# VH-VL binders against p58978, part 46

Target 1, 218 residues: p58978
Amino acid sequence: MTNTEIFNKLTNAIVTQDIAGCAKLTQEALDAGISPLDIITKGLSPGMKIIGDKFEAAEIFLPQIMMSGKAMSSAMEILTPELEKTKVEGEEGTGLAITFVAEGDIHDIGHRLVTTMLGANGFDILDLGVDVLNETVIEEAAKRKGQKIILVGSALMTTSMLGQKDLMDRLREENLRDSVKCMFGGAPVSDKWIDEIGADATAENAAEAAKVALNVMK
Key: E = the ipSAE of ESMFold2; O = the ipSAE of OpenDDE; V2 = 0.75 times the mean of E and O plus 0.25 times the DockQ between their complexes.

## First folded at step 22 (VH-VL; framework fv_retifanlimab)

Design ctl (at its last look DockQ between E and O 0.04; V2 from the best seeds 0.00; counts 0 for: pae E 6.0 > 2, placed apart)
Fold by ESMFold2, look of step 22:
Structure ctl (fold): chain C 218 residues (1-218), chain A 122 residues (1-122), chain B 111 residues (1-111)
Amino acid sequence: as target 1 above (218 residues)
Amino acid sequence: QVQLVQSGAEVKKPGASVKVSCKASGYTFTRYSMNWVRQAPGQGLEWIGIISPSGGSTYLDQKFKDRVTITVDKSTSTAYMELSSLRSEDTAVYYCARLPSRSDSPYAFDIWGQGTLVTVSS
Amino acid sequence: EIVLTQSPATLSLSPGERATLSCRASQSVDNYGRTYMNWFQQKPGQPPKLLIHDASNRATGVPSRFSGSGSGTDFTLTISSLEPEDFAVYFCHQYSNSPYTFGGGTKVEIK
């Protein structure tokens, strides 16, 4: 099998919600010497983009996205340990990405893809999950004051997006604003909103998010 | 009994400001955002903005951004909307309405205040 | 901004007749499998009253003669058999993305 052929099969496994097949193909790709990063960026992520596009176009609904997300998760369970093996002690990392979905928001598909893409692009990951209190984000950032940190938050609704401004205000009140970079995304988030709250960046999709985060952290 | 009770009608001159209150009772104030909506006489509904119940952050329709301030007082479970530099076209009934903070809650815009008539006489 | 266009502007009908109200959005109001479209009824001197949430779900205490349907950009409110109390103005409303917006309304009036 060529690398292109196995990437196409990985993409298809995501698109068809083949959880067990996705895990098996991921292991086969590793056994064939394909890097964990290439497996993610060339096989798995294109599948999630296809599914995301179909969901946006109302061609599929929540059950299919959830199952594709589960297929992605199964592959990441295999890939995360392998990514950790490639990290060497003493190397300067890109930084720590603290990823989360705002309090009151339980939609995690884009969040998981963004988190995966950040990890694939060299960030250490602290994934706080969904429905995350701003206080939790503040606590984790404060523990690591002085490190290279980017906060990567997402919100589905305007109500959860308002929490992004509350977080920025709390960062300023706690004298942590200059200790972190802040990138926010989600359906209601615009460049105008980012400017208004004084955050550092936004992105329209997970691949762009990783590129923007790398640039912000330079 | 879940309810939103607004302050009484106001008559203002052009150029003045008005501050409308909306007191919530019968539910956990911090679990719902507060929205402000207005309706000119004989006209449709126009959304003004929203305020976060816990942090006090707002998002305003750009049309109102320079003239409206929305605030909350969590200790009294009361939201406020202040509109400045009043014009005759600001004559309207102003409503508050709640929206759950959680994305999985079904009770969006289920409770409205009774409305506050603001009349701007030239 | 998502523009909601309601049609017709006015329905003149008699009690017992079926009313069909249309609302079209300039962009989809669906997000993650949920449709962020409400329908409100408003009578003179009263605040809007929630009838239908999430396109098709009747709010508490709303009679079964009211039904909503649609997804994405095209939505319908149906009143299967008009009662005297149903003569009012009806608004569609989206809260998928801010600014939240309302349709221009459909007035259902006695013929």
Scores: ipSAE 0.142, ipTM 0.656, lowest interface PAE 6.0, mean pLDDT 86
Fold by OpenDDE, look of step 22:
Structure ctl (fold): chain C 218 residues (1-218), chain A 122 residues (1-122), chain B 111 residues (1-111)
Amino acid sequence: as target 1 above (218 residues)
Amino acid sequence: QVQLVQSGAEVKKPGASVKVSCKASGYTFTRYSMNWVRQAPGQGLEWIGIISPSGGSTYLDQKFKDRVTITVDKSTSTAYMELSSLRSEDTAVYYCARLPSRSDSPYAFDIWGQGTLVTVSS
Amino acid sequence: EIVLTQSPATLSLSPGERATLSCRASQSVDNYGRTYMNWFQQKPGQPPKLLIHDASNRATGVPSRFSGSGSGTDFTLTISSLEPEDFAVYFCHQYSNSPYTFGGGTKVEIK
């Protein structure tokens, strides 16, 4: 099978919620010498994007999204060790990434992928999970005042995205804004939104998120 | 007032088809998926299937995959369930129930139709 | 599919008594920090009525005497003090995985 065929099959496995198939194909791809990053960016992520788009269009339901997430997780279980092997010893000082999904939002697939990619790129990770209160984020940032920190928040819904503005306001109120970098992502998140709320950056996907985070932390 | 109003009771012969309607009012139809659930006399609840607000996607229990068609008419805010090749075992009260299309709370069948009795008898 | 087993099948009690209903799932209905379990009340000739969503949240208009608890595979509906109108059939329901499934129901009847 060509690499392209493998990628297409991976994409399809995600879209059709084939958990076992996804894992198998992931292993096959690795065995074929395809890099973990390519497997993710060219095979798995496109599938998740399709799923996300369908969900936004109300063409699929929460259970299907969850199952696709499980398929993705299955693949990531295989890929994560491989990614860790390639960890370029991040230059001492990449920093801590505090990752979370906004309050009221339980969509964690993208969040997990972003978290994984950040880790693979040398960040220390504090994953706060989903439906995270802004106050929790503030507390964690406050505890670590003086450390090199980037907050990485995701929101899939417009309503949960709005909470990002509140978070930024709260960071300012608590005199933490200057102590942290802030990156937000999700389908509704735009550069305009980032500018509006005074955040530092956004990214369109997990791979980009890692790159952007590295740049922001420089 | 948020409500789902279903069509009236049906009596059918084995082998026939039945189409039940569910008209929604009092809420944004396109923000909710529509489910169909049936209940045989004196029995529990059985989920049949779900359709997206747009009608573009339908998921059915495997048991009904070959006999059930679920549709929606957005212009009239009405969902339909058609069951073909009717059997005596299909005798039941059929309910429509809405479900948020996203992770809205409550993410549950919070509004139900009054039910439609379908009787299959020779 | 996820099989939901309710117990007891029938619960005979008097008004004012505490009712405890159990629902056990064949696998966890927790995902992404959310518990996908609901409880319904059904009276004869009526559709099911949502009582509890997400394991422990009362639906709108549901009296405080109703409470839900549990996570993973074990769930409980509690009626602290039965009112005459509470005698009905109660169903648990999972919406974690397709197909959506219901428990067999617990009939709460007057002693």
Scores: ipSAE 0.021, ipTM 0.615, lowest interface PAE 5.8, mean pLDDT 91
ESMFold2 (binder alone), look of step 22: mean pLDDT 91; pTM 0.938

Design i1 (at its last read DockQ between E and O 0.36; V2 from the best seeds 0.65)
Fold by ESMFold2, look of step 22:
Structure i1 (fold): chain C 218 residues (1-218), chain A 122 residues (1-122), chain B 111 residues (1-111)
Amino acid sequence: as target 1 above (218 residues)
Amino acid sequence: QVQLVQSGAEVKKPGASVKVSCKASGYTFTRYYMNWVRQAPGQGLEWIGIIYPSGGSTYLDQKFKDRVTITVDKSTSTAYMELSSLRSEDTAVYYCARLPYRFDSPYAFDIWGQGTLVTVSS
Amino acid sequence: EIVLTQSPATLSLSPGERATLSCRASQSVDSYGRTYMNWFQQKPGQPPKLLIHDASNRATGVPSRFSGSGSGTDFTLTISSLEPEDFAVYFCHQYSNYPYTFGGGTKVEIK
């Protein structure tokens, strides 16, 4: 099979919720010498984007996107060790990424993918999980003042927007704004919203999130 | 029982300020945003702004940005909206209304205060 | 700003008749599988009462004669058989993006 054929099959396995097939194709892609990063960015992530777009358009229901998430997770269990081997060899540490899902939100699968991609691209990771209070994020950033830090928050719900603004407001009030970079993703985050709240960046998907985070930390 | 109880009606002169209170009971105050909405006599509903009680951050409709301050007192579960430089056009009933931001909360704008009439006249 | 346009402005009907109220948004109020559109009923001297949340879900205690439908930009509230207590003003409302906005209202009045 060509690399393009393998990528298309990986994408289809995500879209059709083929958990076992996705894991098998992932291992086959590794055995064929395809890099873990290419497997993610060219095969798996396109499938998650298709499913996410259909979910946003109300063309599929929550169980289907959760099952696609499980297929993605099964692939990532295979790929994460391979990415970590590369990170240890070639990465000296780009900074610390503190990753979290906003209070009131349980957006887990996109969050896990973003966290993994950041780690694969040289960031040290502090993963705070889901349903994270702004106070907790502030405390962790304050403990590490002086380090190169990027805060990476995500949310699924449009009602999370004011919580994002609140985090930025609290960072300014605590004189921590200049100590960290801030990146938000998920709905309904836009470049306009990022500028309005005075954050540093957004990205539309996990693969771009890591690239954007690297750029803002330079 | 979930309730939002607002302060009483006020009569003000142009140029003055008014501060309306909205006391919440029967639910966890910091699990819901608080919104302020007004309605001039015989008119429709106009959203003023929103506050995040946990951190105190607000977002205001641009037309009110320079004249409205929204605050909370978490210890009393009370939200406040202050409107300054009052004009006759500000005569309206002012409402508070809650909005969940947690995935496990019931409904958006399900509970409203009873309303506070603010009359601005010379 | 998302503008909500309700039609008709006034609907004059008798008890027992069907009422159909329309709300059109200037841009989509859908996001990630959720529709951020509500319907309220308001009677004179009272605050708005939530009838329908997220386009189609009846709020607690709302009679089954009320139903909501639509997605994206086009929304409908239907009252299948009007009762005397249903004569009121009805507002659509979006909370998908700031500023949150309301439609101008449809007054359902007794013929």
Scores: ipSAE 0.701, ipTM 0.875, lowest interface PAE 1.0, mean pLDDT 88
Fold by OpenDDE, fold request of step 23:
Structure i1 (fold): chain C 218 residues (1-218), chain A 122 residues (1-122), chain B 111 residues (1-111)
Amino acid sequence: as target 1 above (218 residues)
Amino acid sequence: QVQLVQSGAEVKKPGASVKVSCKASGYTFTRYYMNWVRQAPGQGLEWIGIIYPSGGSTYLDQKFKDRVTITVDKSTSTAYMELSSLRSEDTAVYYCARLPYRFDSPYAFDIWGQGTLVTVSS
Amino acid sequence: EIVLTQSPATLSLSPGERATLSCRASQSVDSYGRTYMNWFQQKPGQPPKLLIHDASNRATGVPSRFSGSGSGTDFTLTISSLEPEDFAVYFCHQYSNYPYTFGGGTKVEIK
């Protein structure tokens, strides 16, 4: 099979919620010498995008999205160790990404994907997990004052967005705002919101998040 | 008992401001968001905005961004909504309603204030 | 914004009859496995009362004759057998996206 065929099959596995097939194809792709990053960006991520679009168009329902998410997760379980091995020695100077999900929010799929993609792109990773207090984020940022740091927060609920604003305010109060870059993502997060709270960037998906982070850190 | 108790009815002139209070009791004030919703006479419900008492951040409907300020006093477990530049169309019953900060059941507007009638008339 | 359209605007029924109320959203209110749709009951001079949350879960104290169903954009509130106290206005509500929005309401009145 050509790489293109493999990518298309991966995409289709996500779109059709073929969890077992997705995992198998992922392994096959790796065995064929395809990079984990390419598997994600050219195969899996396009599938998730399609699922997102279909969901928004009411063509599929919540159960299908969840199943596609599981398919994605199964693939990522296979890819994560490989990504860690191929840690492209980040261009000397990419920096530290502190990743977290806002307080009250326990959605971790997007968070894990973003974290993985950041690591794959050369960032050192400090993963604070889910349901993270803003004060914890501030403490970690403060400990590393002077280092090249990007805070990467995820919010999947509208309510958790408010925590992002609070975090930005607290960063300013603690005189840390200028020492860190701030990126927030999640379905309800908009560019307008980022501007409103004074953050640096947002991204629509994990692949984009990594790219945006790289740009922000330049 | 969990309850939200709002301030009394207000009568205001056009151009004036009104500040409605919502006092929470029977639960941890900072573990719930507070929402403000209004209802004009004989009309439906209109969401105004939300505040997270723990941090103080708000999100307002675009329609109200220039005229509404939502605040909290954590020491008294009270939320406030101030509406300025009042117009006749602002005549409505204003409600506060809580929402959990996490997926505690129910993750919904489960408790409401009794409502505050604000009448704007010349 | 997500527009919620309720139908019918008015439903005239007798006690004991089945009531079916519809709420249609202009876009999906589902997100990451959760449906951010609620139903409220409102009686004259009272605040809205939470009836159904997460599209299909009855709030505490809500009688079993009330049921909610649906996902995505189409939702239904059903009252299996109307009691005299059930004649009221019913609103659907979404908080999946800002701004939060309510339907226009369905008035269930006695025939």
Scores: ipSAE 0.855, ipTM 0.936, lowest interface PAE 0.5, mean pLDDT 93
ESMFold2 (binder alone), look of step 22: mean pLDDT 91; pTM 0.934
OpenDDE, look of step 22: ipSAE 0.766; ipTM 0.901
ESMFold2, fold request of step 23: ipSAE 0.666, 0.628, 0.629; ipTM 0.858, 0.838, 0.845
ESMFold2 (binder alone), fold request of step 23: mean pLDDT 92, 92, 92; pTM 0.944, 0.945, 0.944
OpenDDE, fold request of step 23: ipSAE 0.855, 0.844; ipTM 0.942, 0.937
ESMFold2, last read: ipSAE 0.624, 0.644, 0.631; ipTM 0.837, 0.846, 0.834
ESMFold2 (binder alone), last read: mean pLDDT 92, 92, 92; pTM 0.945, 0.945, 0.945
OpenDDE, last read: ipSAE 0.848, 0.852, 0.853; ipTM 0.937, 0.939, 0.940

Design i2 (at its last fold request DockQ between E and O 0.53; V2 from the best seeds 0.67)
Fold by ESMFold2, fold request of step 23:
Structure i2 (fold): chain C 218 residues (1-218), chain A 122 residues (1-122), chain B 111 residues (1-111)
Amino acid sequence: as target 1 above (218 residues)
Amino acid sequence: QVQLVQSGAEVKKPGASVKVSCKASGYTFTRYYMNWVRQAPGQGLEWIGIIYPSGGSTYLDQKFKDRVTITVDKSTSTAYMELSSLRSEDTAVYYCARLPYRYDSPYAFDIWGQGTLVTVSS
Amino acid sequence: EIVLTQSPATLSLSPGERATLSCRASQSVDNYGRTYMNWFQQKPGQPPKLLIHDASNRATGVPSRFSGSGSGTDFTLTISSLEPEDFAVYFCLQYSNYPYTFGGGTKVEIK
């Protein structure tokens, strides 16, 4: 199979909720010498985008998007160990990524992917999970004042926007803003919104998130 | 019982300020945003702004940014909206209304205060 | 800012008739599987009362004669058979992006 054929099959497995097929194709792609990053960015993530677009358009419902999420998770179980092997051991390292999300099964999968990609790109990881209060993020940043830290917030809800502003306001109040970098993804986060709240960056997907995070931490 | 109880009607002269309170009961105050909305006599509803009670951060409609301050007192579960430099055009009923910020809470703007009439006249 | 245009401004009907109210947004109010559009009923001297949340879901205690539909930019509130207590003003609200905005209202009045 060509790499393009493999990527198309991976995308289709996500879109059709073929959990076992997705895992099998992922292993086949690895055996064919395709990098874990390419498998994710060219095969799996396009499938999740298609499913997300269909859900937003009300063409599918929660059961289907949850099943596509399970297919993605099955592939990530195979890929995560391979991605960790490419991690640069950080003696002077890229820094600590503190990752968090408000809540959501499909967004939880995106959150885990972002976290995995950050780790694979040399970040140490503190994964705070879902339903994370700004107070918790502030506490963890304050404990590590002086360390290289990036806060990586993911959310699906437009109502998360004020919470993002609040985190930035609180960081300034606690004299922590200059101690950390901050990026937000998911939801209708725009460059304009990032500028307005005084955050550092946004990204459209997990692979971009890791690259953007590396850039802002330089 | 979940309630938002607002302060009483106010009569003010142009140039003065007014501070309206909104006391919440029957729910965890810090788990909901608080919105302020006004309605001039015989007119539609106009959103003023929103506050995140836990951290105190606000977002205001641009037309109000220079004259409105929204605050909370977490210890009394009370939100406040202060409007300064009052004009006759500010005569309206002012409402508070809650907004959840968890996506599994489907009832956005489900509870409103009873309204506070602010009359601005010379 | 997202402008909500309600039509008609006034709807004159008799009890028992069907009412159809429209709310059109200047841009989509959908985001990742959620529609940020609510409908409210308001009677004189009272605060708005939530009827429909997220385009199509009746709020607790709202009679089944009320239904909402639509997505993206075009939304409809339907009252299948008007009762005397249904003569009121109806507003739509979007809360998908700042500033949050209301429609101008549709007054449903006795014909």
Scores: ipSAE 0.603, ipTM 0.823, lowest interface PAE 1.7, mean pLDDT 87
Fold by OpenDDE, fold request of step 23:
Structure i2 (fold): chain C 218 residues (1-218), chain A 122 residues (1-122), chain B 111 residues (1-111)
Amino acid sequence: as target 1 above (218 residues)
Amino acid sequence: QVQLVQSGAEVKKPGASVKVSCKASGYTFTRYYMNWVRQAPGQGLEWIGIIYPSGGSTYLDQKFKDRVTITVDKSTSTAYMELSSLRSEDTAVYYCARLPYRYDSPYAFDIWGQGTLVTVSS
Amino acid sequence: EIVLTQSPATLSLSPGERATLSCRASQSVDNYGRTYMNWFQQKPGQPPKLLIHDASNRATGVPSRFSGSGSGTDFTLTISSLEPEDFAVYFCLQYSNYPYTFGGGTKVEIK
């Protein structure tokens, strides 16, 4: 199969919620010498986009989206180790990325992808997971005050954005703000919001997040 | 039972300030966001802002950013909305309404206060 | 901001008739498989009452004659057979993006 054919099959596997097929195709793609990044960007991500579009068009519903997410997750489980193998390390190190999803938020697909991309771009990773208390983030930042750290938070809901603001306030209160970089993402997050809460950056997707993080940490 | 109880009606002069309270009971106050909404007589609903009681952060509609302050007292499970520089057009019933903090709880705006009439007249 | 347009402004019907209310958003209110659209019923002198959440789910205690449908930008509240107590004003709300916004409301009145 051509690379294009493989990508199309991956896309289709996501769109049709073929979890097993997605995993298999992912492995086949790797075996064929296709880079993990290409598998994600040219195969899997386009599928998720289609799923999003279909949902907006009321062609599919939440269960299908969730299943597509599972398919994506299955693929990422295979790809993550491979991405780590190709990790590009900077001469002085890129630093530690502490990644998390805000309290009350359980969306992990984007978070996992961002985390993976950060790791692939040379960051050390501390993944705090989903539904993370701001206090946990503060504690981890405090423990590592002398280290080069970027906090990477995801908020997929307007309500969880307020948690970001609270986190920024708490960082200032604890005299940690100047010791860390802060990047937040999520559909409702805007540049204006980042400015309002005094964070350093935002990104629209996982690939951009890694690039932005690298730039912020320079 | 779960309920939001608001303070009584207010009559104010233009230029004055008003502070409306919303006391929550029957649920964990810090596990819900609190919204403020107003409704002018015979008009529709207008969202004012929201507060996260757990952390205290707020988001206000741009229209109200300069005149509205939303706060909470966690010890009394009470949210407050203060509106300053009152104008005649601020005459409305003001409501508080809760929104769960968790994604897996879909019942946004399921509980409302009874409303507080604020009348601004010269 | 997301502007919600409700139509019609007034709907005059008789008990037993079907009511169809529309709410159109200026942009999608969907996010990651969830639709952040609510429908409320409001009677005079009372606060709004939640009817539908997530575009198509009835809130607790809401009669089965109420149903919501739609995704993205187009939403519909349907009352299959109007009861006397259903004559009220109905509002849609999006909370997908700040600021949260309400529709202008549809008054369902007795013909």
Scores: ipSAE 0.834, ipTM 0.923, lowest interface PAE 0.5, mean pLDDT 93
ESMFold2, look of step 22: ipSAE 0.594; ipTM 0.826
ESMFold2 (binder alone), look of step 22: mean pLDDT 93; pTM 0.953
OpenDDE, look of step 22: ipSAE 0.775; ipTM 0.894
ESMFold2, fold request of step 23: ipSAE 0.520, 0.539; ipTM 0.780, 0.805
ESMFold2 (binder alone), fold request of step 23: mean pLDDT 93, 93, 93; pTM 0.952, 0.952, 0.951
OpenDDE, fold request of step 23: ipSAE 0.821, 0.790; ipTM 0.917, 0.904

